VHH binders against Protein FAM237B (FAM237B). Designs and how they scored, part 6

Target 1, 88 residues: Protein FAM237B (FAM237B), of Homo sapiens (Human) (a0a1b0gvd1)
Amino acid sequence: DFEFQKGVLASISPGITKDIDLQCWKACSLTLIDLKELKIEHNVDAFWNFMLFLQKSQRPGHYNVFLNIAQDFWDMYVDCLLSRSHGM
Key: E = the ipSAE of ESMFold2; O = the ipSAE of OpenDDE; V2 = 0.75 times the mean of E and O plus 0.25 times the DockQ between their complexes.

## First folded at step 1 (VHH)

Design p7 (framework vhh_8pnl_2)
Fold by ESMFold2-Fast, scan of step 1:
Structure p7 (fold): chain B 88 residues (1-88), chain A 123 residues (1-123)
Amino acid sequence: as target 1 above (88 residues)
Amino acid sequence: QGQLVESGGGLVQPGGSLRLSCADAGSIFSINAMAWYRQAPGKERELVARITSGGSTNYADFVKGRFTISRDNAKSTLYLQMNSLKPEDTAMYYCATDLSYEWFEGTPDYDYWGQGTRVTVSA
């Protein structure tokens, strides 16, 4: 369910509240599992359930873990949007 | 905030059975993978079984064929069916989110785990 995934980032990125490019969203989710070497299932739902847990479970000393991953996701997602083109 | 609550432990004789439950009062069960760990007195915690949101399971060699992990996502509840119990299975049993990422240094903080449920296998 995409809607809850979007909601996880809404508190740190007000721009993620409307339509989302699903291809970029999925690609960035999977890529971040690899880049951050997360030991979770390699699928989109696993990534966003993990992000939701981080968001709700963080203490001040660990706050930046969620924020750093979320900010990296945002940067990658924006880059993906900018590189989109219809067919080639 | 969400908290995991284990139950179902008790005293049983060798060869007996127990069913453990782990209930999530909040958002933690939304994580795709859940696990059962155990810790015997004076020993380190060890992974017993793991289950993904889709139902794929992994078991430690010492429990294969005897224990079955399962989950009910609608009830936000994780189970561990323990059969053919041995004295070596005596431990505190904990459920936890499978957060296997290096930013959590050392053992996971106990506030990310439940308080545990005690299993004693004795004549």
Scores: ipSAE 0.000, ipTM 0.098, lowest interface PAE 16.0, mean pLDDT 70

Design p8 (framework vhh_8pnl_2)
Fold by ESMFold2-Fast, scan of step 1:
Parts: structure tokens; sequence; C-alpha cells
Structure p8 (fold): chain B 88 residues (1-88), chain A 123 residues (1-123)
């Protein structure tokens, strides 16, 4: 269940990226169709940056969007977390 | 910001079936998820089923195995196939679209709703 795994995800520290906000803003221009295509193509950089933006944003609603996308793209999101932690 | 048009409601006997449709006419926003909610007289609105843009589905326990939510992306139409209907399913059924808006001054997660379609299950 996603709610119980939220704490586990928070314990996996992502790598530090320079200019994260700018890259995440560009990634946020993606449509949900683009997100589905991104999953198929395994283009993880834009997906990862978009998820970081949503997760770290303090604007209303961004966390709900993050949760919805993380649930739908669970396998890709977990793979990104593990890949980034191992690669840092 | 968008318009949802629902159809397919009606009167059926217990054990019957109905298929509800929701047409997304004129939305230009990226839709994160779409859902069916219902509201019986004197009760609060409750989630029946939800489908995300990625294809993930979620169902309320009281409809699992009886209802199926689906989308036709080419027609921009959401469906709810309702089987084995019970008197307790009698309600106004609402289509909702969840979307994300990116704006310089404010951004966030928003919903917009259809007008509803009535489902009555009675002998």
Amino acid sequence: as target 1 above (88 residues)
Amino acid sequence: QGQLVESGGGLVQPGGSLRLSCADAGSIFSINAMAWYRQAPGKERELVARITSGGSTNYADFVKGRFTISRDNAKSTLYLQMNSLKPEDTAMYYCAAEYFSWELDESGYFDYWGQGTRVTVSA
C-alpha cells in the first residue's frame, strides 16, 4: 500500500542536482501522455526531475500530484530512487 | 475551465446493468485522473472508482467485482460499467476530472465536475 511505503521512500536520499528547480520547471511542461511515453521509453531524467520538483514544492496540491503519479508509475519511481542512491 | 457531459443513467431492476459515459468536451488541460463519485439523498458524495492518466484504477470496496471503470482516449470519454446493481447503488452519479495547472502566481491540483446522471435501482 502506498501510504505505508511513503516513509521508506523518504529514507532513500536522492542525489544532489545543480539547477534542479529550472530543470524541474521544464519537465513540468510534460503532459500526462508524455509521462506515459516517458515510462515506455525509460527516459528517467525528466521523470526524476519532475518528481523531485513536485515532492519538494510547498505549493498547494503539488504533493497530491506527486502521490498520484508515484502510484501510477510506482515501478519507474522506485527504480529511479534506487538508481540515484546507488549512482551518487 | 472544462466541461464534462454525463449520460447513461436510468431506472433498472435489482441485478440489472447500466453503462455510464462521461465526455470531456473542450478541455485543453492535461488530465491526471478521472473518477466517478455518487451521492444518495441526505448522504455525502463518495468515491466509486478512479482511473489515472497512466491507467491505474482504484475502486471502492462496495463496488469491487461489480463495476469497471475505463477510458477511450480517442473519444475523450470515460465509462463506468455497472453490473449486479443493488438498491443501495441508487444515487446521482458524478464524473470528475483531476488536472494540474501551472501558473506563475499559483499552481496546483484542481478538479472540475459534471452535472450528474441519476441511477435508480428499484423493483
Scores: ipSAE 0.000, ipTM 0.118, lowest interface PAE 12.4, mean pLDDT 67

Design y1 (framework vhh_7yz9_2)
Fold by ESMFold2-Fast, scan of step 1:
Structure y1 (fold): chain B 88 residues (1-88), chain A 122 residues (1-122)
Amino acid sequence: as target 1 above (88 residues)
Amino acid sequence: QWQLVESGGGLVQAGGSLRLSCTASGFTFGDYAMGWYRQTAGNEREWVAFITSGGSTTYADSVKGRFTISRDNAKNTVYLQMNSLKPEDTAVYYCAAEVYEWGSDYFEYDYWGQGTPVTVSS
């Protein structure tokens, strides 16, 4: 359920949890947005702060940008995580 | 003095294509993320596409696979290539320069163009 996944994303932001796979996060985030141009490359906390900003912004379109990134991120992240799960 | 000027709108038949341009002046174009938005009479502005200063793109679900956003920093121009146009794409299209400034407590700076109308006939 994407709405459930959005709730999980909101609960993690702005902090990083031990349950997030950092390799999968890095692969997905760098594919969806240029984190290096935002000077937040390899910084999960900064990425989540950026997502929180988009989610809470009243500017036209920012919530739609958030929804698009969040939806694509969770699909890619779940796929990555499943490919790694058989390794214990 | 900052300015964003859109061009390339017009009347087109369903299934046709248009290329919109937005040229910036009066600010450092390459430092800004650029977006395309659209609005129909009586409705709120709807986000269409977004491109970061580094060139990463995102799209609204309604236009994925049909529209392509791109930029040319040497020309201070952002483009929206619109293919397979549908009557529901009829709107006034606006470009915007947006910035997320890292470490600024979510401070942002916005510039908007005047809009360019697109009409898609069935």
Scores: ipSAE 0.006, ipTM 0.249, lowest interface PAE 10.1, mean pLDDT 72

Design y10 (framework vhh_7yz9_2)
Fold by ESMFold2-Fast, scan of step 1:
Structure y10 (fold): chain B 88 residues (1-88), chain A 123 residues (1-123)
Amino acid sequence: as target 1 above (88 residues)
Amino acid sequence: QWQLVESGGGLVQAGGSLRLSCTASGFTFGDYAMGWYRQTAGNEREWVAFITSGGSTTYADSVKGRFTISRDNAKNTVYLQMNSLKPEDTAVYYCARTEYIDWSGFEYRFDYWGQGTPVTVSS
C-alpha cells in the first residue's frame, strides 16, 4: 500500500512525501531494492512488509536499521526520479 | 563454494584497539551485504554491525561510537575497526554474508559464516 510506503518516508522527511508520484514510485521501487544489494527476488511487497516489521518492532536496533534503509531508499528514489525526468 | 577467512583478533588491554579483517572468496563479494557477529561464552551469537555493498552501515547500540565497519570491494574484504575496547567485548567474532530471506519474522539471514577470530580484552 502506497499510503503506508509514504508513511515510512514521512518518518525521515515529512514534507517530501507530498511530492511522490505513484507512477514514478512503481517504476523506481524495483531498482531501489536492487541498489540496496540485498539478495532477494525483487519482491516489492516483501520489502515493504520487512520495512513495516522493522518500524513496529520492539527489538533493540531494529528501528535504527529501519531509519538507515528508509533514508537510503529516499535518496535513491530522488536519483531515479531525476533520471526519469531527464531521460537517462 | 564460499569461503570467509577472519584475522586480526588477539589479546588487548581495556581501552585498546584492534582491526579485524574478513576476506571472501567463492561468490561475487561486491553484490552482497556483509556483517559482523560475536559470541560470548555461554551466549548466543549477537549482531555487531552490517554494511551494504554501497557502504551504508548500521551498528548494535552496544558498539556505536566505538566500532566502525568498512569494506574494500577490490580486495573482497570487510573490516571491523574496534576502538575503546571493554572487557565486555571479549568474544569470538564472526564474519558473514548477509541475505534478507524472512521478511515477516525479521532476522538478517547469514548463509555463510567464517571460522571466527577470538578477541580477549583484559581489565
Scores: ipSAE 0.000, ipTM 0.154, lowest interface PAE 12.8, mean pLDDT 70

Design y2 (framework vhh_7yz9_2)
Fold by ESMFold2-Fast, scan of step 1:
Structure y2 (fold): chain B 88 residues (1-88), chain A 123 residues (1-123)
Amino acid sequence: as target 1 above (88 residues)
Amino acid sequence: QWQLVESGGGLVQAGGSLRLSCTASGFTFGDYAMGWYRQTAGNEREWVAFITSGGSTTYADSVKGRFTISRDNAKNTVYLQMNSLKPEDTAVYYCAKDTYFWDSEGYLTFDYWGQGTPVTVSS
């Protein structure tokens, strides 16, 4: 759910180191083609700032890029979390 | 929102004892496992002790027989009783909530760490 994805992204802003699985976050962010093409550093802060920029941008198409990345990211992230939970 | 507040650290002589406390708010404390970690200058945080919601405990080899983790669900508090302290135990001690957020070695990652409480053991 898109609104749930937006809520998750918003919740990490003041406490980014506390609200996410950093291994799954890094694995998912490093997999996304858009992050590699934009030369974003392989860290949570860079990815979060980029997503926040896209979400708040008024340029045509930026919000659609945000939506596409958020959907792809969330699916991969949840899959990673489930995989790690089963290993415990 | 989660809040964890550590206390009880200080300066102690080798062979002495300290009791650390971590009080939690903003969640149903009794439903979650809790852990203690420590960090020395220039080193990564290392796991010390873990206690499940049911009260089962696990300890790092370096502290087995000397440290005891316990909890009081009525007070939303997890404790670390540290006995027979050694200079090597000098570190900042952190408590953390168990969630589904683990590192590659099965330790809790970055989910609702406290601020930490410093412990210095002199010889």
Scores: ipSAE 0.000, ipTM 0.069, lowest interface PAE 21.2, mean pLDDT 66

Design y3 (framework vhh_7yz9_2)
Fold by ESMFold2-Fast, scan of step 1:
Structure y3 (fold): chain B 88 residues (1-88), chain A 121 residues (1-121)
Amino acid sequence: as target 1 above (88 residues)
Amino acid sequence: QWQLVESGGGLVQAGGSLRLSCTASGFTFGDYAMGWYRQTAGNEREWVAFITSGGSTTYADSVKGRFTISRDNAKNTVYLQMNSLKPEDTAVYYCATRSYWYKLGSPYDYWGQGTPVTVSS
């Protein structure tokens, strides 16, 4: 649940869920070719709103491939954030 | 290894209150976010409330203003204080945690056995 994830991230570092961490974003950005085609801005809220839309989507096919890419990016991005914070 | 044990459920009249407890063992409780879910007969399991390791809370719209989630890390326990109970709150309540708390779409990794709550009219 994205709202749950945002809450946990906010408990680690105030603002981590609002501001893009530019070092981690840049490190992961080249893996987002398909998300760039969907015009996802470098904005955490816009990205999470898109992820929520995909997660709630009942559409098969095209949305499933984008959801996989978005989930993989999110995992890499969060791993980058956590590796530089407390090791949690 | 990871265990969650709920208690505190029971029968209560509408407008009453109950406090549920969930005691964790087998993991470093204070490092993990905790949640409460509930399930009624014939319906999907639904999220009720979450509390992060740092103490930040979030609630489902159906319980906002009535339920309060809290934790005591020294006792490895998470609580759900339920006030102004309604018949529609009747459900089996489950405590949950996940080892992959940041992973979108992942299920909760660990569930308690559940504690039943019945709210009479």
Scores: ipSAE 0.000, ipTM 0.158, lowest interface PAE 11.5, mean pLDDT 69

Design y4 (framework vhh_7yz9_2)
Fold by ESMFold2-Fast, scan of step 1:
Structure y4 (fold): chain B 88 residues (1-88), chain A 121 residues (1-121)
Amino acid sequence: as target 1 above (88 residues)
Amino acid sequence: QWQLVESGGGLVQAGGSLRLSCTASGFTFGDYAMGWYRQTAGNEREWVAFITSGGSTTYADSVKGRFTISRDNAKNTVYLQMNSLKPEDTAVYYCARGYRWSYLSKPFDYWGQGTPVTVSS
């Protein structure tokens, strides 16, 4: 559910556009599971549920982990968009 | 190469108003969050106001209710309307480009040259 996933990032990017490249979005989500060696089920929904868990957690440090992964996600997502727009 | 050009600063009396403008070039303006920072003599640069690519705004407590940030994507310009100015608003004001679609609590990644604002008592 893309709208759910976008909603998880709304706290750090409230103005995010509705025009999302779903291929880049999915690829980056799955790549980050591997890069961060997250011990969660390897699928897009599991990744974003984990991100929501980190964001809503009251435990010290969890929100910082959320911010680091979210920032890496945006960097990778933008890189993916630029690669696709220039690959044509 | 990215460019930000600020204008609209100057000398104004306490209680007065100024409108700052910042025109961007060299990047897809509408995709980026934009903001205003200010630096007073001897102090670190402090955040003033922020506007996302979608138009959501956030303000520092010191300027809430007095300053309004807005943008015109067709003109690649971000504005800061400053009302009810106080002597403590005297500073050099900097336009800054944020992250694309993101404004995590970090300094902005590109700055303009700055525009001085002096508020006389």
Scores: ipSAE 0.006, ipTM 0.184, lowest interface PAE 9.8, mean pLDDT 79

Design y5 (framework vhh_7yz9_2; at its last look DockQ between E and O 0.24; V2 from the best seeds 0.00; counts 0 for: pae E 12.2 > 2)
Fold by ESMFold2-Fast, scan of step 1:
Structure y5 (fold): chain B 88 residues (1-88), chain A 120 residues (1-120)
Amino acid sequence: as target 1 above (88 residues)
Amino acid sequence: QWQLVESGGGLVQAGGSLRLSCTASGFTFGDYAMGWYRQTAGNEREWVAFITSGGSTTYADSVKGRFTISRDNAKNTVYLQMNSLKPEDTAVYYCAAEYELWGDFSYDYWGQGTPVTVSS
């Protein structure tokens, strides 16, 4: 699960996934996934299945959608880490 | 039986605007992510815009800042608002159902297409 999710993010920035901590991931990722945008509140599995669908799809543009969502997710994860390091 | 019907295409001058509509029937529209694509003669279809069932949007770089995709689930309709049109936007525009949120598979639902011609 966690390794799969890291693999998805590694397709954007391979180097920055190497030091992701499982405890930090659990603390931030559940908050950062925009489940409401997909109408799947608290259904993390549905979100990652959607990401897998987009990543593996041969349809034009699906990989671009994948990259955009994955980049937004990564940016939110980084913001969460910065909040935990510098503030409340 | 499923159906997607596009409308709103036509001839417009560069710098003008058009709004495309795509109305769905025969499936649970609100559970699908929807997309807009375009195709010129002799070329493969290129992706333009995407909207999830919840309303999150993604755009191709060529249309970012000019086009807006939106949906009205009560009307089973997805829209593409096209502003600041360029001759390079001339194409036949198609809507597609992209992904069913609660399904174990995706159906390929495509519209018939609506032509857009942008003159200089």
Scores: ipSAE 0.190, ipTM 0.598, lowest interface PAE 3.9, mean pLDDT 77
Fold by ESMFold2, look of step 2:
Structure y5 (fold): chain B 88 residues (1-88), chain A 120 residues (1-120)
Amino acid sequence: as target 1 above (88 residues)
Amino acid sequence: QWQLVESGGGLVQAGGSLRLSCTASGFTFGDYAMGWYRQTAGNEREWVAFITSGGSTTYADSVKGRFTISRDNAKNTVYLQMNSLKPEDTAVYYCAAEYELWGDFSYDYWGQGTPVTVSS
């Protein structure tokens, strides 16, 4: 499932396939469910299944939502990575 | 009052080109995503193309490589450049504005449509 999750974002962030911090990935995924008040199960797989749904939807508003959430995820994830690198 | 007005439709031979325009008024155009749909009689509207407020574009498979969506925020206008037109592209074309997507995934505003007929 984790390879699936990386695949969802690969076209938006080509460098995402290296050195993934699983703790940051999980934390950011779960946090966005809460912040965006998504009507999905509160788990990482549900978040990325929802992201794939938005990405593949034929309704164009869904793709715009996908892009906005993906950008927020990436920003939070990078901040999480930076925080962990300085915390050592 | 929010208004979308399509123009640029008409009759064209297969293989030809048309450029559709959709001019918006009554809302902050640059903050909204815009889309094009098309409809033939007796069928549901089919999504054609989409452009985000930031300029990212997506297309339905049936038009990919032939149609290009673009926007000019200074003119409050979204365009659909249609090249290599086929008779199957014959439809009434509508533009739509995306409204309040956080928690709402539907379009609330549509134009009146501009007819496109491709003869061959």
Scores: ipSAE 0.000, ipTM 0.121, lowest interface PAE 12.2, mean pLDDT 77
Fold by OpenDDE, look of step 2:
Structure y5 (fold): chain B 88 residues (1-88), chain A 120 residues (1-120)
Amino acid sequence: as target 1 above (88 residues)
Amino acid sequence: QWQLVESGGGLVQAGGSLRLSCTASGFTFGDYAMGWYRQTAGNEREWVAFITSGGSTTYADSVKGRFTISRDNAKNTVYLQMNSLKPEDTAVYYCAAEYELWGDFSYDYWGQGTPVTVSS
């Protein structure tokens, strides 16, 4: 559910209202699971469920982790879009 | 076994400064976000400041601009520099270690607390 996932990220990225590139979105989600060594299942839904968990947590440390991962996701996602655009 | 030991609390006049320290042992300090909380009798514990394993900091609105949290991973220690102290800062201050990622640890570590009293 991309609409759900966009909702999770909407608080930090105004550009998320645009159409999602499915390939870049999935690739970045999975890549971050590995890069951040997240202890979750290696799938897109697990990533965003984890992100939601962090966002809704009452622990400030978790929210900081959320912001960190969310920023990295956005940076990677934008780079992916640009790469695809220039490769076309 | 894990342990968090706070120190540096005491009596200080309003406008004064204190520096709290919390030394950790028995767990991988560098993998944890460290935080300071405070509690007064009859009230719920409230968070004061947090520092992630990566060094990102966040503060409660009530202490922004006055308190600074920092960490020294080589010493397994987190610090809270408290400046411009106010009587409303009077509380028992607790150190906490929170694992940042879901999966490895399901609970936090807490110290026994160090008292801070700010007189008017």
Scores: ipSAE 0.061, ipTM 0.460, lowest interface PAE 1.9, mean pLDDT 88
ESMFold2 (binder alone), look of step 2: mean pLDDT 81; pTM 0.811

Design y6 (framework vhh_7yz9_2; at its last look DockQ between E and O 0.07; V2 from the best seeds 0.00; counts 0 for: pae E 11.2 > 2, unsure alone 60.2 < 65, SAP .679 > .668, placed apart)
Fold by OpenDDE, look of step 2:
Structure y6 (fold): chain B 88 residues (1-88), chain A 123 residues (1-123)
Amino acid sequence: as target 1 above (88 residues)
Amino acid sequence: QWQLVESGGGLVQAGGSLRLSCTASGFTFGDYAMGWYRQTAGNEREWVAFITSGGSTTYADSVKGRFTISRDNAKNTVYLQMNSLKPEDTAVYYCAVDSLEEWFYYLSGEDYWGQGTPVTVSS
């Protein structure tokens, strides 16, 4: 559910209201699982469930991890969009 | 293949000191907050100290002023300097990737801990 996933990221990225490029969204989600070495299932839903968990957690450090991953996701997503626009 | 290995436990007299170490492998250590926990037989594991990836520290009230958590990212190691030890500090001490602990539990029911290092403080 991409609308749900957008909701998770909406607090950080003002551009999330735009139409999502599905390919970039999925690719970036999966890539971050690897880059961040997350111990979760390697699928998009698992990634965003993890993000939601961090966002709502009251434990120290969880929110900072959320912000870090969310920022990385946004940066990576934008780069993906730009790359696709250039035919790469 | 994430792994945490605790060491440094042992027997010490009340008022004494110990320094625990936890060496991590299999993940990018510097990206994660680390924590020390302790557990006695028949009781739940309790949080002792926490250090963020940026080095900010937090302590349980019972150990404030006596314990110091620190990390060396170059060595993939988190430390717990334990001073002014008391008999009530006796426990098995565990290291954890604190940022992921609850997530691991809720998703898999699996605790992500090392084997622990025992600390015994005699009167």
Scores: ipSAE 0.028, ipTM 0.315, lowest interface PAE 3.4, mean pLDDT 85
Fold by ESMFold2, look of step 2:
Structure y6 (fold): chain B 88 residues (1-88), chain A 123 residues (1-123)
Amino acid sequence: as target 1 above (88 residues)
Amino acid sequence: QWQLVESGGGLVQAGGSLRLSCTASGFTFGDYAMGWYRQTAGNEREWVAFITSGGSTTYADSVKGRFTISRDNAKNTVYLQMNSLKPEDTAVYYCAVDSLEEWFYYLSGEDYWGQGTPVTVSS
């Protein structure tokens, strides 16, 4: 569920728990699956389950991978928000 | 299906030695960095040792000088030689693939870790 997804990212972007743009959220999640060529199902839930796995993993380096992907997601999400609000 | 199977654990007295093995199947072993981890009940898994695809090694401070990680790519096997064992080393030991690219292939609990190999060190 969407509250779970927001919780996963909250440790990197605490303000993300405010009102979010679901269209941008979905688009950026799916785009990262494609851009990173992740070997997961192509849906938003699969992406955030993978992100939770990385965040909770005990393997060295998994948290650094989580941070990298989370930062890329945030940058894309902000750009998406700006694009949707630019013409308003 | 990608799989890792740990073996070689057991009961030893303090000061003793054990050699753990981890055999991989279902992927090209030599392209991936490998690691060993350990866990006791109720605690988070602790990283122990890491070996790159090129053979470079790194160790946690708690085991440096006592443990040696190595690999035999022809046998798809990574080893952990544990010397001068202490009661604090008692744990279930797990091997794992630690390269960034390999992490993308482990999406279920069944695929990320084997059952582990228990090591008990008595005083």
Scores: ipSAE 0.000, ipTM 0.152, lowest interface PAE 11.2, mean pLDDT 76
Fold by ESMFold2-Fast, scan of step 1:
Structure y6 (fold): chain B 88 residues (1-88), chain A 123 residues (1-123)
Amino acid sequence: as target 1 above (88 residues)
Amino acid sequence: QWQLVESGGGLVQAGGSLRLSCTASGFTFGDYAMGWYRQTAGNEREWVAFITSGGSTTYADSVKGRFTISRDNAKNTVYLQMNSLKPEDTAVYYCAVDSLEEWFYYLSGEDYWGQGTPVTVSS
């Protein structure tokens, strides 16, 4: 599962570090409002299972949804990292 | 509940043609993109062609120029016209709706895919 998550990040954001902040990753997936309309609980396993489903469908519509959700998740993940990097 | 029923497959010689049909029920057909997939024994289903509700089409490289996808919204039917058939086109063909509703079938473990229609191309 974690290896799949690394693969998703690698495909979306070239240059991402291999040491992923798991707290930010989990927090971001749990707060994605787009999943509410799909009647999916906001939990990490359900979210990544859904992303795997979309990615493996080979349908342009499903893949486009995958990219849009993954991009939104990435933006939230970066915001989380920035908030945790406070302090000089 | 929605249903998809495929038909039109059969045995054909290389270089021949077949027209597959998929009749849909249980949803507003004209609002959805529709597609064709195929599967050989021991392999996952692979995408063949899609058509949007507006009529725009896309094809897998392996069939581009030989296959044509079309739809008739009045009949709730999507078609796959297959020309210049090759032995490598031998597979069971399935139609699919491009809808997130498929996710709910996936979650419930229900059989989303119909029986398909088998196509055998001999050399």
Scores: ipSAE 0.088, ipTM 0.446, lowest interface PAE 3.5, mean pLDDT 72
ESMFold2 (binder alone), look of step 2: mean pLDDT 77; pTM 0.779

Design y7 (from y1 with A97K E98S V99R E101L S104T D105Y Y106K F107Y E108S Y109F; framework vhh_7yz9_2)
Fold by ESMFold2-Fast, scan of step 1:
Structure y7 (fold): chain B 88 residues (1-88), chain A 122 residues (1-122)
Amino acid sequence: as target 1 above (88 residues)
Amino acid sequence: QWQLVESGGGLVQAGGSLRLSCTASGFTFGDYAMGWYRQTAGNEREWVAFITSGGSTTYADSVKGRFTISRDNAKNTVYLQMNSLKPEDTAVYYCAKSRYLWGTYKYSFDYWGQGTPVTVSS
């Protein structure tokens, strides 16, 4: 899951601060809205509300869409954290 | 899915000029930093120039003073004006989009498809 994997990443990158975490979380959320051409308001809260909707939906296919977007988010988020902590 | 289409390359004599264009689709162009990279056979891609969403520019030392990067957000296009071309500028030129909204870290840029070849003869 996200919380477990995020915890593991934090343990291997002690230079990652709460501010870098928040910056990367926001940036990746906004980027995925554009890359996936989502029909939602272009902000972080709207993105995560949409993700929650997909996760909780009983409609066929919605959970798989959730998993694909979640994997893309995690890949970008990890890259952002490593890039920012190394570059700073 | 987003797309970048490069154009404007060709054969030119040393001392000449070329203007490269890159038209973007599938993302909010104005929100992303854009850049140009180049690659010769057998070598890694080399960063050439970046332009931020706000219009600030940065150049590699090898091209500073000769190349100018610019953007036109209304046309979803980024340009590279290349003046005083040298044989060493011979390469395939790739347009790049910043992977993330937060910065211009040189290894966080993506490019898609084939670039535009530039050959500078002596």
Scores: ipSAE 0.000, ipTM 0.105, lowest interface PAE 14.5, mean pLDDT 76

Design y8 (framework vhh_7yz9_2)
Fold by ESMFold2-Fast, scan of step 1:
Structure y8 (fold): chain B 88 residues (1-88), chain A 121 residues (1-121)
Amino acid sequence: as target 1 above (88 residues)
Amino acid sequence: QWQLVESGGGLVQAGGSLRLSCTASGFTFGDYAMGWYRQTAGNEREWVAFITSGGSTTYADSVKGRFTISRDNAKNTVYLQMNSLKPEDTAVYYCATEIYFGDWEGYTDYWGQGTPVTVSS
């Protein structure tokens, strides 16, 4: 959900919790995730529930997967904002 | 859109066998790991068996040697063959899709509706 996604972004960039660009957020929420057993490109709910699970997991490996995916999402979001500030 | 339909449950005597089936539609079945879970009245769901897209399997200790999980990607179906059934196997059985990220760790994504299994003494 939107509030959860703001929380995910806050974990890797505290400043992003305000005035999120909804268009770039929507684009990035569809980020391609390739796992050994699953492509979740078309399942946004599964993606965010997966992120919540990884973030709250007590297993260190899960948290590292969370950080890597969250960082990729942040990079795509920033790229989207930058593209729009210079006109695509 | 996404659907998991379980079948094959019923009443069986202790020592008997049943084969449960779970047919998927509306998604790319072959890309998902699949699991079987069971739930008795008043208790939380417990996992029973997992199978990866590549066919690797793992089982709960309570069912090892008696239950076998398998899949048929051409039919979009996962199976649970249950042999040497015991009264304590009485439960509603659920299939589920899994997001598998290695070392038998996964996140359960979607659940079926469940199929009841009753084992009489």
Scores: ipSAE 0.005, ipTM 0.142, lowest interface PAE 10.1, mean pLDDT 70

